VHH binders against MLP-like protein 328 (MLP328). Designs and how they scored, part 22

Target 1, 151 residues: MLP-like protein 328 (MLP328), of Arabidopsis thaliana (Mouse-ear cress) (q9zvf3)
Amino acid sequence: MATSGTYVTEVPLKGSAEKHYKRWRSENHLFPDAIGHHIQGVTIHDGEWDSHGAIKIWNYTCDGKPEVFKERREIDDENMAVTFRGLEGHVMEQLKVYDVIFQFIQKSPDDIICKITMIWEKQNDDMPEPSNYMKFVKSLAADMDDHVLKA
Key: E = the ipSAE of ESMFold2; O = the ipSAE of OpenDDE; V2 = 0.75 times the mean of E and O plus 0.25 times the DockQ between their complexes.

## First folded at step 21 (VHH; framework vhh_8k46_1)

Design J5 (from Z2 with S30D D108E; at its last look DockQ between E and O 0.79; V2 from the best seeds 0.83)
Fold by OpenDDE, look of step 21:
Structure J5 (fold): chain B 151 residues (1-151), chain A 123 residues (1-123)
Amino acid sequence: as target 1 above (151 residues)
Amino acid sequence: AVQLQASGGGFVQPGGSLRLSCAASGFTFDEYAMGWFRQAPGKEREFVSAISWSGDTTYYADSVKGRFTISRDNSKNTVYLQMNSLRAEDTATYYCAADEWIRLGSFEQYDYWGQGTQVTVSS
């Protein structure tokens, strides 16, 4: 079994890449109201909501289980990409490295692709690969679509 | 039933070219990433190349970069691997695989695997 790897997927979305990017970059506080079945809370631990290097704590439900995730945010406005660098939390109990990158790419006037890259490394060989978390983050991107469009 | 039917393998001299095809059926092709893997005798199966469902994202093993090109035609439910400048070390059984996303560095099984097609590069 692999001890580390990278998952890459593309989620089709509608509307403006800028609007989606803005949501993930600067409007994380809207997530509980937008996709409450996934995200129940988010708080700033350090920095500001839209600041590069900010540390945030997320309360979410994955596979029916409430979990917590602490991450350091990286912002790349040039490429409309946000990176969640895993620091602590339930997922980090099994992974040494857990970095998730969301990049929003305009494909046509009304169509977007959200490219999700997940870089991971297990804490040890007995830990499972994070396929369930990849499914989870895909669902976050997909389910946010309707809410961004309504904004 | 899901099927991945690979074809295009054969014998070729060093420096030659081959084009592999993998025809998919039994699943929603344009929602899956596709990949090529290969296994040489006495060696482990290794990643060769992968492509996202849209075709916008591609990856290659370092050993094949600049020589191999992956592409897909979603209207034909087919993924291709153009292999140029073939070398003896490219000799292997090549496998087509499908997954929800591209996996790099992971040896976890893709969702679907096809039968292998033999590629032999020899003078």
Scores: ipSAE 0.925, ipTM 0.956, lowest interface PAE 0.4, mean pLDDT 96
Fold by ESMFold2, look of step 21:
Structure J5 (fold): chain B 151 residues (1-151), chain A 123 residues (1-123)
Amino acid sequence: as target 1 above (151 residues)
Amino acid sequence: AVQLQASGGGFVQPGGSLRLSCAASGFTFDEYAMGWFRQAPGKEREFVSAISWSGDTTYYADSVKGRFTISRDNSKNTVYLQMNSLRAEDTATYYCAADEWIRLGSFEQYDYWGQGTQVTVSS
């Protein structure tokens, strides 16, 4: 039977947790211009652009390979957290569960962290653990940092 | 060469306390998550606790919640496990481990493992 697990890490970021959260919650249209080597496109598939329960499609490059990912988002404004719940895409060929939570936490006036939680379950026991996707989402958060600071 | 040296084990009566330490070298400690695991004779190694590189995020096995506290001192490259209200079932060899992030559910993939320290809880 399939193996499952959870990964948790933190990415140190600068500035305002509220501004970083807004970028991930509401401003995904800025990702291609800001970090286009990672994200080439984000489109709305269902619902409103910045609403809880909206479905978006991401075109991205992971480990030099272009991929597509379809997710339903869950918004938690109280905790400044957004969840991307995996529905379809290249990652779902390896995983039957792939949920990624980005939470932004203010540590001091100029220092924040992005806590990244990845909940996963393999399609079958022969699939690799999703370490490459965890590395990818860490780099996505880290590389977005400077672009949020420019606001 | 990566080294994780666990210490602070010993013999203690039920209800007693111990503090375990794990001193790390050979890698950038403040970029790594740390975990504590234990193994009793004839049993599989099991998760006890984990802490993120920053120290802000912690996890505990249900069997130790409220009794054990994980902490870290990045200036000393050391992770700790404060073990209170010890019970006979806590008797095991305790191992520390390190990885780039906390792994729950699939602990075999931690990058580095220490040699362990024995904890014995008996009347």
Scores: ipSAE 0.772, ipTM 0.885, lowest interface PAE 0.6, mean pLDDT 91
ESMFold2 (binder alone), look of step 21: mean pLDDT 78; pTM 0.773

Design J6 (from Z2 with S30D G55D; at its last look DockQ between E and O 0.82; V2 from the best seeds 0.00; counts 0 for: unsure alone 64.1 < 65)
Fold by OpenDDE, look of step 21:
Structure J6 (fold): chain B 151 residues (1-151), chain A 123 residues (1-123)
Amino acid sequence: as target 1 above (151 residues)
Amino acid sequence: AVQLQASGGGFVQPGGSLRLSCAASGFTFDEYAMGWFRQAPGKEREFVSAISWSDDTTYYADSVKGRFTISRDNSKNTVYLQMNSLRAEDTATYYCAADEWIRLGSFDQYDYWGQGTQVTVSS
C-alpha cells in the first residue's frame, strides 16, 4: 500500500553502451520507426532533440491503450544517463511524481546493462502502483536493442 | 514451485550478530533481485535490504546501514543478511523476497515471499 517508491531494474543489452545511450539521448525521433508497436510518435515541445531540459511529448501504447506523455529531459553524459521527468499525460493522472532514468553501463566488450530507475509518487492512495509502466519501459529498452545493433 | 526458505534467526543480546540465509528454488535466481524485509509485532512490514542481480548493487534501510550487509551466492541460489551490532528494535520476523526488479518503498508487490524467521534481540 505504498504511496511512493522507487523501482530499479537492469536490462541486459548487446553492443555498445555509447550507442544505446546515444539512441536515448539524441535519437528519440527514431523511436517510432524502431519500436513502433510501443511508440507511435514523439515531438519536441521545447528545446532540441539532444538538449538538456528539452520537453518532449510521446505518443505510445501501454497495455493496449494509446497514451500521451510529456516529459522534461535531463542529460548526464558522464554517467551515460538520461532522465525523463514526468510533467503531464496519462501516467501523470495517476502519479504526482514520475521520473524514469535510463543508465547504460558497459559490462563487457559486447554486453551492456541498462539500469532503469523509476521514481514515483501516487496522486492519492487510491491510485495503483506503476508496475505496468515499469514493465513498459523495460520492454522499450529491450526492444530497442536490435535496432541499435543494426545502426 | 517457488520456494524461499529463510533461516538463521534466533535469540541474541544487544550488540550481537546473526546471519540470515534464504535459499531459493523454483525460479531463475540470477535474474531476480533479492530482498530482506522485517515485521515487528504491531508494526507494518518494512524494507531492510535488497541486492540486484546484475552487479550486486545493494540497498539498505537507513535504520540498518552500516550494521547489516546483504550478499548473494548465485551458485547456491542463496541470499544472505549479515546483521551486526543488533539492537532491540531489530527484533522482528524477517522475510526474504524476490522480484524481477528492486522495489524500494513498495515491498508488498514483490513477486515471491519466503516464510519468516524470527530474530529476537534482548538482554
Scores: ipSAE 0.545, ipTM 0.790, lowest interface PAE 0.5, mean pLDDT 95
Fold by ESMFold2, look of step 21:
Structure J6 (fold): chain B 151 residues (1-151), chain A 123 residues (1-123)
Amino acid sequence: as target 1 above (151 residues)
Amino acid sequence: AVQLQASGGGFVQPGGSLRLSCAASGFTFDEYAMGWFRQAPGKEREFVSAISWSDDTTYYADSVKGRFTISRDNSKNTVYLQMNSLRAEDTATYYCAADEWIRLGSFDQYDYWGQGTQVTVSS
């Protein structure tokens, strides 16, 4: 029975790593229009859309259930990586630690991968491992691919 | 049915080398992360190494870094562990495992496990 752990995977995407990174780093306001059945809204609680340390609130649907999530973001432009550090929300009722890192890596002129790292710790031993949230964030990255390519 | 068959174990002197193989069948191999684990007699199973489906990301336990190399050949549905500079403490049954993503810190949650292959390092 693991109380904490780390998940790591990759999602193959098309196009420009820089464009995908910009979407996740700076343009979260576009998410409801692009993938609205997953993400219904994103609002700024503190800071700006593109600032390191900004706090944003997400309204989303995971496994058919509407949820709310508040996060502080960390920006690493050198590695084209953005970290969403969990502060509050439905997921934080199950998890004491929930940090998700999205890193965009150009593999060839038209092929990229999004490396997703999820660092987690359960609130207690009775909580499930957060496999459902890992599946959810993989789906967000994959589904956003079409909309970045069109932009 | 899903099968993971590890092989390549044996008896070897300290400082020697072995190459383990794990042949996979019954699932889409190039969509799965692969891992190697080991269990010595009387000890709990421990993580050795893992590799992502794309082979772009690898992890190693501190005790094996620089001595062991994980690799995969998706055309052969096979993951490998090259084990160099073997030590007595590397003696264990080595297991391969598969999952949709690399799991660190939750090793008993991998979807599929092989039977294992014995590695014994002794004079």
Scores: ipSAE 0.712, ipTM 0.869, lowest interface PAE 0.7, mean pLDDT 90
ESMFold2 (binder alone), look of step 21: mean pLDDT 77; pTM 0.770

## First folded at step 22 (VHH; framework vhh_8k46_1)

Design F1a (from J2 with Q109E; at its last look DockQ between E and O 0.98; V2 from the best seeds 0.90)
Fold by ESMFold2, look of step 22:
Structure F1a (fold): chain B 151 residues (1-151), chain A 123 residues (1-123)
Amino acid sequence: as target 1 above (151 residues)
Amino acid sequence: AVQLQASGGGFVQPGGSLRLSCAASGFTFDEYAMGWFRQAPGKEREFVSAISWSGDTTYYADSVKGRFTISRDNSKNTVYLQMNSLRAEDTATYYCAADEWIRLGSYDEYDYWGQGTQVTVSS
């Protein structure tokens, strides 16, 4: 029985890797209008809105259940990657490590991939693996796709 | 019905090469990550290699890194394992597996498993 692990997948997206990266890096305030059935709000808790090391709080609905998540973000502009490092929230009741990396990679002029890496460790052996959260973050990336082209 | 049919195993002398194939049907292959695993008699199943649905991301167990190469051809619904510089300890049944994403560390949770192909490395 695994108590920790890593999930890796890729979500095909359209347009510019730079625009998608900017949305996830700097424009989280646009998430409720774009994908409001998933994300109802994002607020800054500490630091500057678009800065490495900033702490933000997300209000979201996962599997029909409203949840809250507090993360410290790490920004890697060289690789167009942002990491949401879990600090507090409903997910942290199940996991003592929950780090999600979104990396945006241009494959051709109009095709990109969002590589999603989820690093996790269970609070205890009785907790389920976080497959539901992996499905959720994959859906966030896929559903945001159409709305980046509108920005 | 989902099928993962591994083939290409056989008897080979140490230092030799084999290429395994795993033909998939019954699911949308180009949406699934693929993995190779192996199990020798009396031992636990172990991870060998994995590849993302696009083919762009690959992982290898330390014991095979530099000797084995995973690849895929989505037009043929097939994943491959090129095995070079084979050693006696590579003797095992090799299984392919499929899941919606690569799983590292939680290998029992892959959605689909093939029946395997035997690789025997002996003088």
Scores: ipSAE 0.821, ipTM 0.907, lowest interface PAE 0.5, mean pLDDT 92
Fold by OpenDDE, look of step 22:
Parts: sequence; structure tokens; C-alpha cells
Structure F1a (fold): chain B 151 residues (1-151), chain A 123 residues (1-123)
Amino acid sequence: as target 1 above (151 residues)
Amino acid sequence: AVQLQASGGGFVQPGGSLRLSCAASGFTFDEYAMGWFRQAPGKEREFVSAISWSGDTTYYADSVKGRFTISRDNSKNTVYLQMNSLRAEDTATYYCAADEWIRLGSYDEYDYWGQGTQVTVSS
């Protein structure tokens, strides 16, 4: 069993990469209304909502369980990528490193791909790999599509 | 039933080339990442290359970078590995694998594995 690794997936989405990037970069406050079955709340802990280095706290439901996640945000406008650096929360009880990167790439006028990269390291060898969290973040990207398209 | 059928292996001299193919069935091919692994006698299985469902993302082991190229044809449910400038140390049984996403560092967790095809590089 591996103690660390990187997961990489691509989620097909519709519309504009810029609109999707904007949602994840600057419109996190819309997440509870957009995908409330996944995200129930988000608050700014430190910094500004759309600032690089800002710290946010998320309340979400993963595998039917309510959880909390504290992350530090990194913004890469050049590549339309946002990074969630894991700091605290339920996932960080089992992982020492938990970084999730969402990058939005325009493929055609009406189609985009969200490339998701998850970098992880276990707290110890007895902890499970975060496959469930990869499925979770994939579902976030996918389910946000309809809301972005309607906006 | 899921099947991954690899082919294209054989004997080749150092500096030669081979092209491996892996034909997939039993699952939605264009929703899965594909990978190639290899295992030499007495050694552990090692990662060689991986490709996303779209083909837009690829990864290579350092030992094969610049020499091997992974590609896929979703219309044929097939993933390929073009191997150029082959070396003696490339001798191994090569395996095709499939997963919902690319896994780097946690290779044993791939969902599906095919039978191996032997590649022997020798003068």
C-alpha cells in the first residue's frame, strides 16, 4: 500500500472555462445554493474571499457524513487553476498532505475539461487512500456544471 | 466481463522499436484512464506510463521519458505504447491497466489489469 500519491482526473463540462474558473476562484459563496447536497456552508477564516492565500472553512457532506475542511487557497489566473491546500478538518485527520487543484481548460467553443489533481500523503500507513475524496471532488465539479450554465 | 488484451511484444535488438497495443472491453473505455506497467524477473512491478480518458494528460516514468509514447484511440477501445530506442533494461512483461483516474505512486489500486506481453531486448 502506498503512503503517498497523486490522483489525476478530467471532468467534462459545458460552456466557458472562464465562467467555471470564476465560480471556483471568486464565487465560492454560491456553492451552498448551487450544490447544496454536497456543500452546506463556506466561510472566510482569513483574507478576502477571492484573494490568494485566503483561508476558508467548508461544511460539506461526504459519503453521507457531515465534515469540515479548512484550506488555504492558491490562485493561478494564467492557467485558470485554483489550489485548495488542506490545513485542518476531517480529511486531514487521515492525511498529512491534501492538496486539490482544479484547472479549467477550454477544448472547444462549448466544451471544457476540468483537470483535477489531488496530491496526498497519509498520516500513517494505517490510513486509507483518499479515493473517496477524489470521487467527491469529481462530483463537485460535475454537479456545478448545470448551475454555471444557468448563470 | 472486463478484458484487457495486450499484444505487440517480442524480441528486439537494443536501439530497436516496438509498439504495444491493449484492447479493452467490458467497461466504458472513454471514461477510464489507461496505464502501462512492467515487471522484470526478480523485480517489482513498476509504472511505465499513463494517459487520461481524453488523452490530454500523460505521464511517464523517468526511465522511459523521451523514448516511450502513450496514446489511445477511444473509437477502437485501444491504448498504445510506442517504445523507441529500446534498451536491455526495458526487458520485462508489460501489463495494461485501467482506472477511473490516473494514479501516481499508488499503482496497485488500479481497477483492472490485463495479461502481460513479453518484451525482450537483447543483442
Scores: ipSAE 0.929, ipTM 0.958, lowest interface PAE 0.4, mean pLDDT 96
ESMFold2 (binder alone), look of step 22: mean pLDDT 80; pTM 0.798

Design F2a (from J2 with Y107W; at its last look DockQ between E and O 0.96; V2 from the best seeds 0.90)
Fold by ESMFold2, look of step 22:
Structure F2a (fold): chain B 151 residues (1-151), chain A 123 residues (1-123)
Amino acid sequence: as target 1 above (151 residues)
Amino acid sequence: AVQLQASGGGFVQPGGSLRLSCAASGFTFDEYAMGWFRQAPGKEREFVSAISWSGDTTYYADSVKGRFTISRDNSKNTVYLQMNSLRAEDTATYYCAADEWIRLGSWDQYDYWGQGTQVTVSS
């Protein structure tokens, strides 16, 4: 079993890549109302909602377990990609590296994909691979789709 | 039952080409990433290439980049590996694998594995 690795997948979404990107880049305060069974709260610890380098704290439920996650984000407007770099939280008890990249790519006028890349390293060899967190972030992207299309 | 049936291996001279196929059944192929791996006698299985469910994202081991091309046809539930400019070092059993997402670095964690096809590069 590997100590570190990368997962990559794609989630098909509808509408505008720019609107989906804006939601993930700048509008995390809308997540609890949109996908509240996943995300119960998001707060700014440092910076602003739309700042490169901002630090945000997420309260979420993964596999029925309430968790907290603190991340510093990196914004790549050229590629419509945002990176959430793990700093602290329940996931960091298993992982010493946990970075998730969400990239939004327009495929046709009404079809986009969200490319999700998860870069991870275990705290030690006894820890499980973060498959459940990958399933979780896929579900976030898929479930947010309807809310962006409404807005 | 899940089946991954790799074929297209054989004997080829250095500099030659082969096209491997991996026919899949027993799962929803167009929801799965596919990978190619290889194992030479006495060596560990190693990553060759991977492709996302949509076909839009591909990865290659440095040793094969520029010579091998992965592709897929979701209408035929088949992934391919076009191998050009073959070298003696490419001699191995080639295995296809499937998972819900591309796994890099955690090579043995793919959900499904085929039995492989032999590629031998000799004069």
Scores: ipSAE 0.847, ipTM 0.915, lowest interface PAE 0.4, mean pLDDT 93
Fold by OpenDDE, look of step 22:
Structure F2a (fold): chain B 151 residues (1-151), chain A 123 residues (1-123)
Amino acid sequence: as target 1 above (151 residues)
Amino acid sequence: AVQLQASGGGFVQPGGSLRLSCAASGFTFDEYAMGWFRQAPGKEREFVSAISWSGDTTYYADSVKGRFTISRDNSKNTVYLQMNSLRAEDTATYYCAADEWIRLGSWDQYDYWGQGTQVTVSS
């Protein structure tokens, strides 16, 4: 079993990469209404909502369990990528490093790929790999599609 | 049943080239990342290369960068590994694998594995 690793996946989406990027970059407050079955709340802990380096706290449901996640945001407008640097929360009890990157790439006028990169390191060898969290973040990207398209 | 059938291995001299193929069946191919791994006698299995379902994302081990190229044809349910400038240290049994996403550093968690194909590089 590995103690650290990187997961990389691609989620097919529709419409505009710019609109999807904007949702994840600057419109996180819309997430509870858009995908409430995954996200129940998000608050700004430090900084501004759309600022680089801002710290946010998320309330979400993963595998039927309510959890909390505190992250520091990095913004890369050039590549339409946002990074969630894990600081605290349930997942960080399992992982020492937990960084999730969402990048939105326009493939055709109507088709997008969301490239998700998850960089992880276990707290110790007895902890499981975060496959369940990769599935979770994939589902976030996928389920946001309908809401973005309707906006 | 899931099947990954690798082919294209053989004997080649240093500096030579081989092209491996892996034909997949039994699962939705264009929803899976594909990877190549290799294992030499007395050594652990190691990552060689991986490719996303769309083909837009590829990764290579440092030892094969610039020499190997991974590609896929989703219409044929096949992943390929073009191996150029082969070296003696490339000698190994090569395995094709499939997973929902690319795993770097945790190869033993890939969902599906095929039978190995032997690659021998020797003068």
Scores: ipSAE 0.915, ipTM 0.950, lowest interface PAE 0.4, mean pLDDT 96
ESMFold2 (binder alone), look of step 22: mean pLDDT 79; pTM 0.779

Design F3a (from J2 with Y59F; at its last fold request DockQ between E and O 0.84; V2 from the best seeds 0.87)
Fold by ESMFold2, look of step 22:
Structure F3a (fold): chain B 151 residues (1-151), chain A 123 residues (1-123)
Amino acid sequence: as target 1 above (151 residues)
Amino acid sequence: AVQLQASGGGFVQPGGSLRLSCAASGFTFDEYAMGWFRQAPGKEREFVSAISWSGDTTFYADSVKGRFTISRDNSKNTVYLQMNSLRAEDTATYYCAADEWIRLGSYDQYDYWGQGTQVTVSS
């Protein structure tokens, strides 16, 4: 059984890659209103909402369980990609590396994909692979879809 | 029932080419990532290539980069592996696998596995 790995998938979305990217890059304060059954809060620990290197804290519900996650973000505007690098939280009790990359790619005038890459390493061999977290982040992207078209 | 049926193996000389196919049934093919793996006698199964459900994202083992090409046709529920410039060390049983996303590093965790097709590269 592997102690580290990478998951990659794609979520089909509608509209503008640029607007979806902006939501994930700069507008996380809108997440609780849009998808509040998943995300109950996002706060700035360090930096600004739209700054590279900002540290944000997420309060979310995954598999019916409230959790907290602290991440430092990296912004790649050229590729419309934002990386959330795991610092602290419930997920970091199982994983010593947990980085999630959201990249938004325009496929046609009205169709985009969100490419999700999750890079992980277990704290030890007894920990489960983060399949539940991958399913969770896919659902965030899918459920945010309808709320970006109105922005 | 889920079925992954790999075919297209055979005997080929070094430098030759083969195209493997994996026909899928029993699940929604265009929602699944697909992978190719191989196992030589006396060796552990190893990763060869993977492709996302859309076909937009592909990965290759270093040993096959530039020689093998993965592709898929969602209208035919089939994934392919074009193998060019074959070498003796490519001799193995080749397996296709399916999962909700591409898994790199944790290859034994793919949800579904085919029975495999034999590729033998020999003079």
Scores: ipSAE 0.851, ipTM 0.917, lowest interface PAE 0.4, mean pLDDT 93
Fold by OpenDDE, look of step 22:
Structure F3a (fold): chain B 151 residues (1-151), chain A 123 residues (1-123)
Amino acid sequence: as target 1 above (151 residues)
Amino acid sequence: AVQLQASGGGFVQPGGSLRLSCAASGFTFDEYAMGWFRQAPGKEREFVSAISWSGDTTFYADSVKGRFTISRDNSKNTVYLQMNSLRAEDTATYYCAADEWIRLGSYDQYDYWGQGTQVTVSS
């Protein structure tokens, strides 16, 4: 089994890549209301909500279990991409490296793709691969679609 | 039942070309990433190339970059590997695989695997 790797997936979404990017870039505080079954809370630990380098703490439910995730945000407006650099939390007990990148790409006037890249490295060889977390982040992107479209 | 049927392998001289095909059935093809792997005698299976469900994202092993091209036709449930400028070291049994997403570095976790097709590059 691998000790490190990269997962790459694409989630089809509707509407505007810019609107979706804005949601993930600058409107994280809306997440508990938009997709409360996944995200129950988000707070700023350091920085501003829409600032590059900001540190946020997330309360979420993964596989029926409440978890906490602390991340440092990177913003790439040119490519409409946001990066969540894992710092602390439940997932980081298993992984030494856990970086998730969401990129929004306009495909047609009404269709977009969210490209998700997950870069990971295990804390040790006995830890599992983060397939469950890839499924989780895919579901976040997918379920946010309806809320963004209604906004 | 899931099936991945690879074809297009054969014998070719160095510098020659081959085009592999992998026909898929038994699952929703346009929701899966597809990949090609190869295994030479006495060596471990290695990653060759992968493509996302939309075709917008592709990856290649360094050893085949610039020579191989992966593509797919979702209307035909088929993934292809165009192999140009073939070398002796490309000799191997080639396998197609399917997964919900592209895995780089974690290749043994692909969900589905097809039967191999032999590619032999020799003068």
Scores: ipSAE 0.933, ipTM 0.960, lowest interface PAE 0.4, mean pLDDT 97
ESMFold2 (binder alone), look of step 22: mean pLDDT 79; pTM 0.791
ESMFold2, fold request of step 23: ipSAE 0.826, 0.825, 0.821; ipTM 0.908, 0.903, 0.905
ESMFold2 (binder alone), fold request of step 23: mean pLDDT 80, 80, 80; pTM 0.798, 0.800, 0.799
OpenDDE, fold request of step 23: ipSAE 0.928, 0.927, 0.928; ipTM 0.960, 0.960, 0.960

Design F4a (from J2 with T28D; at its last read DockQ between E and O 0.96; V2 from the best seeds 0.90)
Fold by OpenDDE, look of step 22:
Structure F4a (fold): chain B 151 residues (1-151), chain A 123 residues (1-123)
Amino acid sequence: as target 1 above (151 residues)
Amino acid sequence: AVQLQASGGGFVQPGGSLRLSCAASGFDFDEYAMGWFRQAPGKEREFVSAISWSGDTTYYADSVKGRFTISRDNSKNTVYLQMNSLRAEDTATYYCAADEWIRLGSYDQYDYWGQGTQVTVSS
C-alpha cells in the first residue's frame, strides 16, 4: 500500500468549459440546489465566494454518510482550473494532504473534459487510500453537467 | 472475463526500438486509463507510463521520459508503448494494466493486469 499518491481522471461533459469553470469558480453557492444529493451546504469561512485564497466549509454526503470539509481555494483563470486545498474535515482525519484540482478543457464546440487531479498523503500507514473520494468528486463533476446545461 | 494481452517484446541491441501492444477485452476500454509497468529480475515492479481514457493525459517515469511514448486506439481496444533508444537497464518483463483513473504512486491498486511480455536489451 502506498502512503501517498496522485489520482488523475477525466470526466466528459457537455457545453462550454467556461460555463462549467464559472460554476466551480464563482457559483459554489448554487451547488446545494444543483446537486443536493451530494452537497447539502456551503459557507464562506474566510474571504469572498470567488476570491483566490478563500476558505469554504462544505456539508456533503459521501457513501451515505454526512461529512464536513474545509478547504482553501486556489484559482487559475488562465487554465480554467480551481484547486481545493484540504484543511479540515472528515477526509482530513484520514489524509494529511488532500488537494483536488478541477480543470475544464474545451474539446469541441459541444464537448468538454473535466480533468480531476487528486493529490493525497495518508495521516499514517493504517489509513485507506482515498479511492472513494475520487469516485465522489467524479460524481460531482458529472452530475453538475445537467444543471449547467439548463442554466 | 477481463483480458489484457501484451505483445511486441523481444531481443534488441542498445539504442534499438520496440513497440509493445496490449489488447484489452471484457470491460469498457474507452472508460479506463491504461498503464505500463515493468519488473526486472530481483527488483520490484515499477511504473513506466500511463494514459487517460481520452489519451489527453499521459505520464512517464523519469527513467523513460523522452524515449518512450504511450498511446491508445480506442477503436481497437489497444494501448501501445513505443520504446526508443533502449538501454540495458530497460530489460524487464513488461505488464499492461487498467484502472478507472491514473494512479501515480499507488500502482498495486490497478484493477486489471495482463500477462507480461519480455524485453531484453543486450549487445
Scores: ipSAE 0.930, ipTM 0.958, lowest interface PAE 0.4, mean pLDDT 97
Fold by ESMFold2, look of step 22:
Structure F4a (fold): chain B 151 residues (1-151), chain A 123 residues (1-123)
Amino acid sequence: as target 1 above (151 residues)
Amino acid sequence: AVQLQASGGGFVQPGGSLRLSCAASGFDFDEYAMGWFRQAPGKEREFVSAISWSGDTTYYADSVKGRFTISRDNSKNTVYLQMNSLRAEDTATYYCAADEWIRLGSYDQYDYWGQGTQVTVSS
């Protein structure tokens, strides 16, 4: 049984990598209105909506359960990637390390992928692997697709 | 029923090449990541290589990097492992596996496993 690992997948999306990246990089305040069944709130704990190193708190529903997550973000404009580094929250009760990277890559004029990399380490050997959180973040990316297209 | 059928193993001398194939059925192959693993007698199963569903992202164990190449053909529901510059230490049963995403470090958690094909490297 592994105590740490990395998950990697790709979510196919439509439109512009720049618009999708902007949503995740700078426009998290739009998430509750866009995908409110997943995300009920996002608040700034430190910094600005669009700043590298900002700390944000997410209120969300995962597997029917309300949860909270506090993250510090890292912005990589060159690669159109944003990293959420886990600080506190329900997920951190199970994981010592929880870093999620969302990278937006233009494949053709109207087709992009969101490459999702989840780097994790369990608090201890008794904790489950974070498969449920990987499914959740994939769903966030997929469900946000339609709302980005209408922006 | 899900089936992963690995083939292409055999006997080869050091420095030689071999190409493994893994034919998949019973699931949506083009939505799954694929991996190759190997196990020598008396040793733990170890990671060799993985490839994303699109084929754009690949990973290799350090021991095979530069010698092995993973690829996939979604039209044939098949993943491949091209093995070049083979060494005695590459002797093992090679298994393919499938999962919703690439798993690194948590290798026993892949959803589906094939039966394996034997690779023997000796002079």
Scores: ipSAE 0.838, ipTM 0.912, lowest interface PAE 0.4, mean pLDDT 92
ESMFold2 (binder alone), look of step 22: mean pLDDT 79; pTM 0.791
ESMFold2, fold request of step 23: ipSAE 0.826, 0.773, 0.811; ipTM 0.906, 0.882, 0.903
ESMFold2 (binder alone), fold request of step 23: mean pLDDT 81, 80, 80; pTM 0.803, 0.797, 0.799
OpenDDE, fold request of step 23: ipSAE 0.928, 0.927, 0.927; ipTM 0.960, 0.959, 0.960
ESMFold2, last read: ipSAE 0.829, 0.826, 0.823; ipTM 0.913, 0.910, 0.906
ESMFold2 (binder alone), last read: mean pLDDT 80, 80, 80; pTM 0.800, 0.797, 0.797
OpenDDE, last read: ipSAE 0.927, 0.926, 0.927; ipTM 0.959, 0.959, 0.960

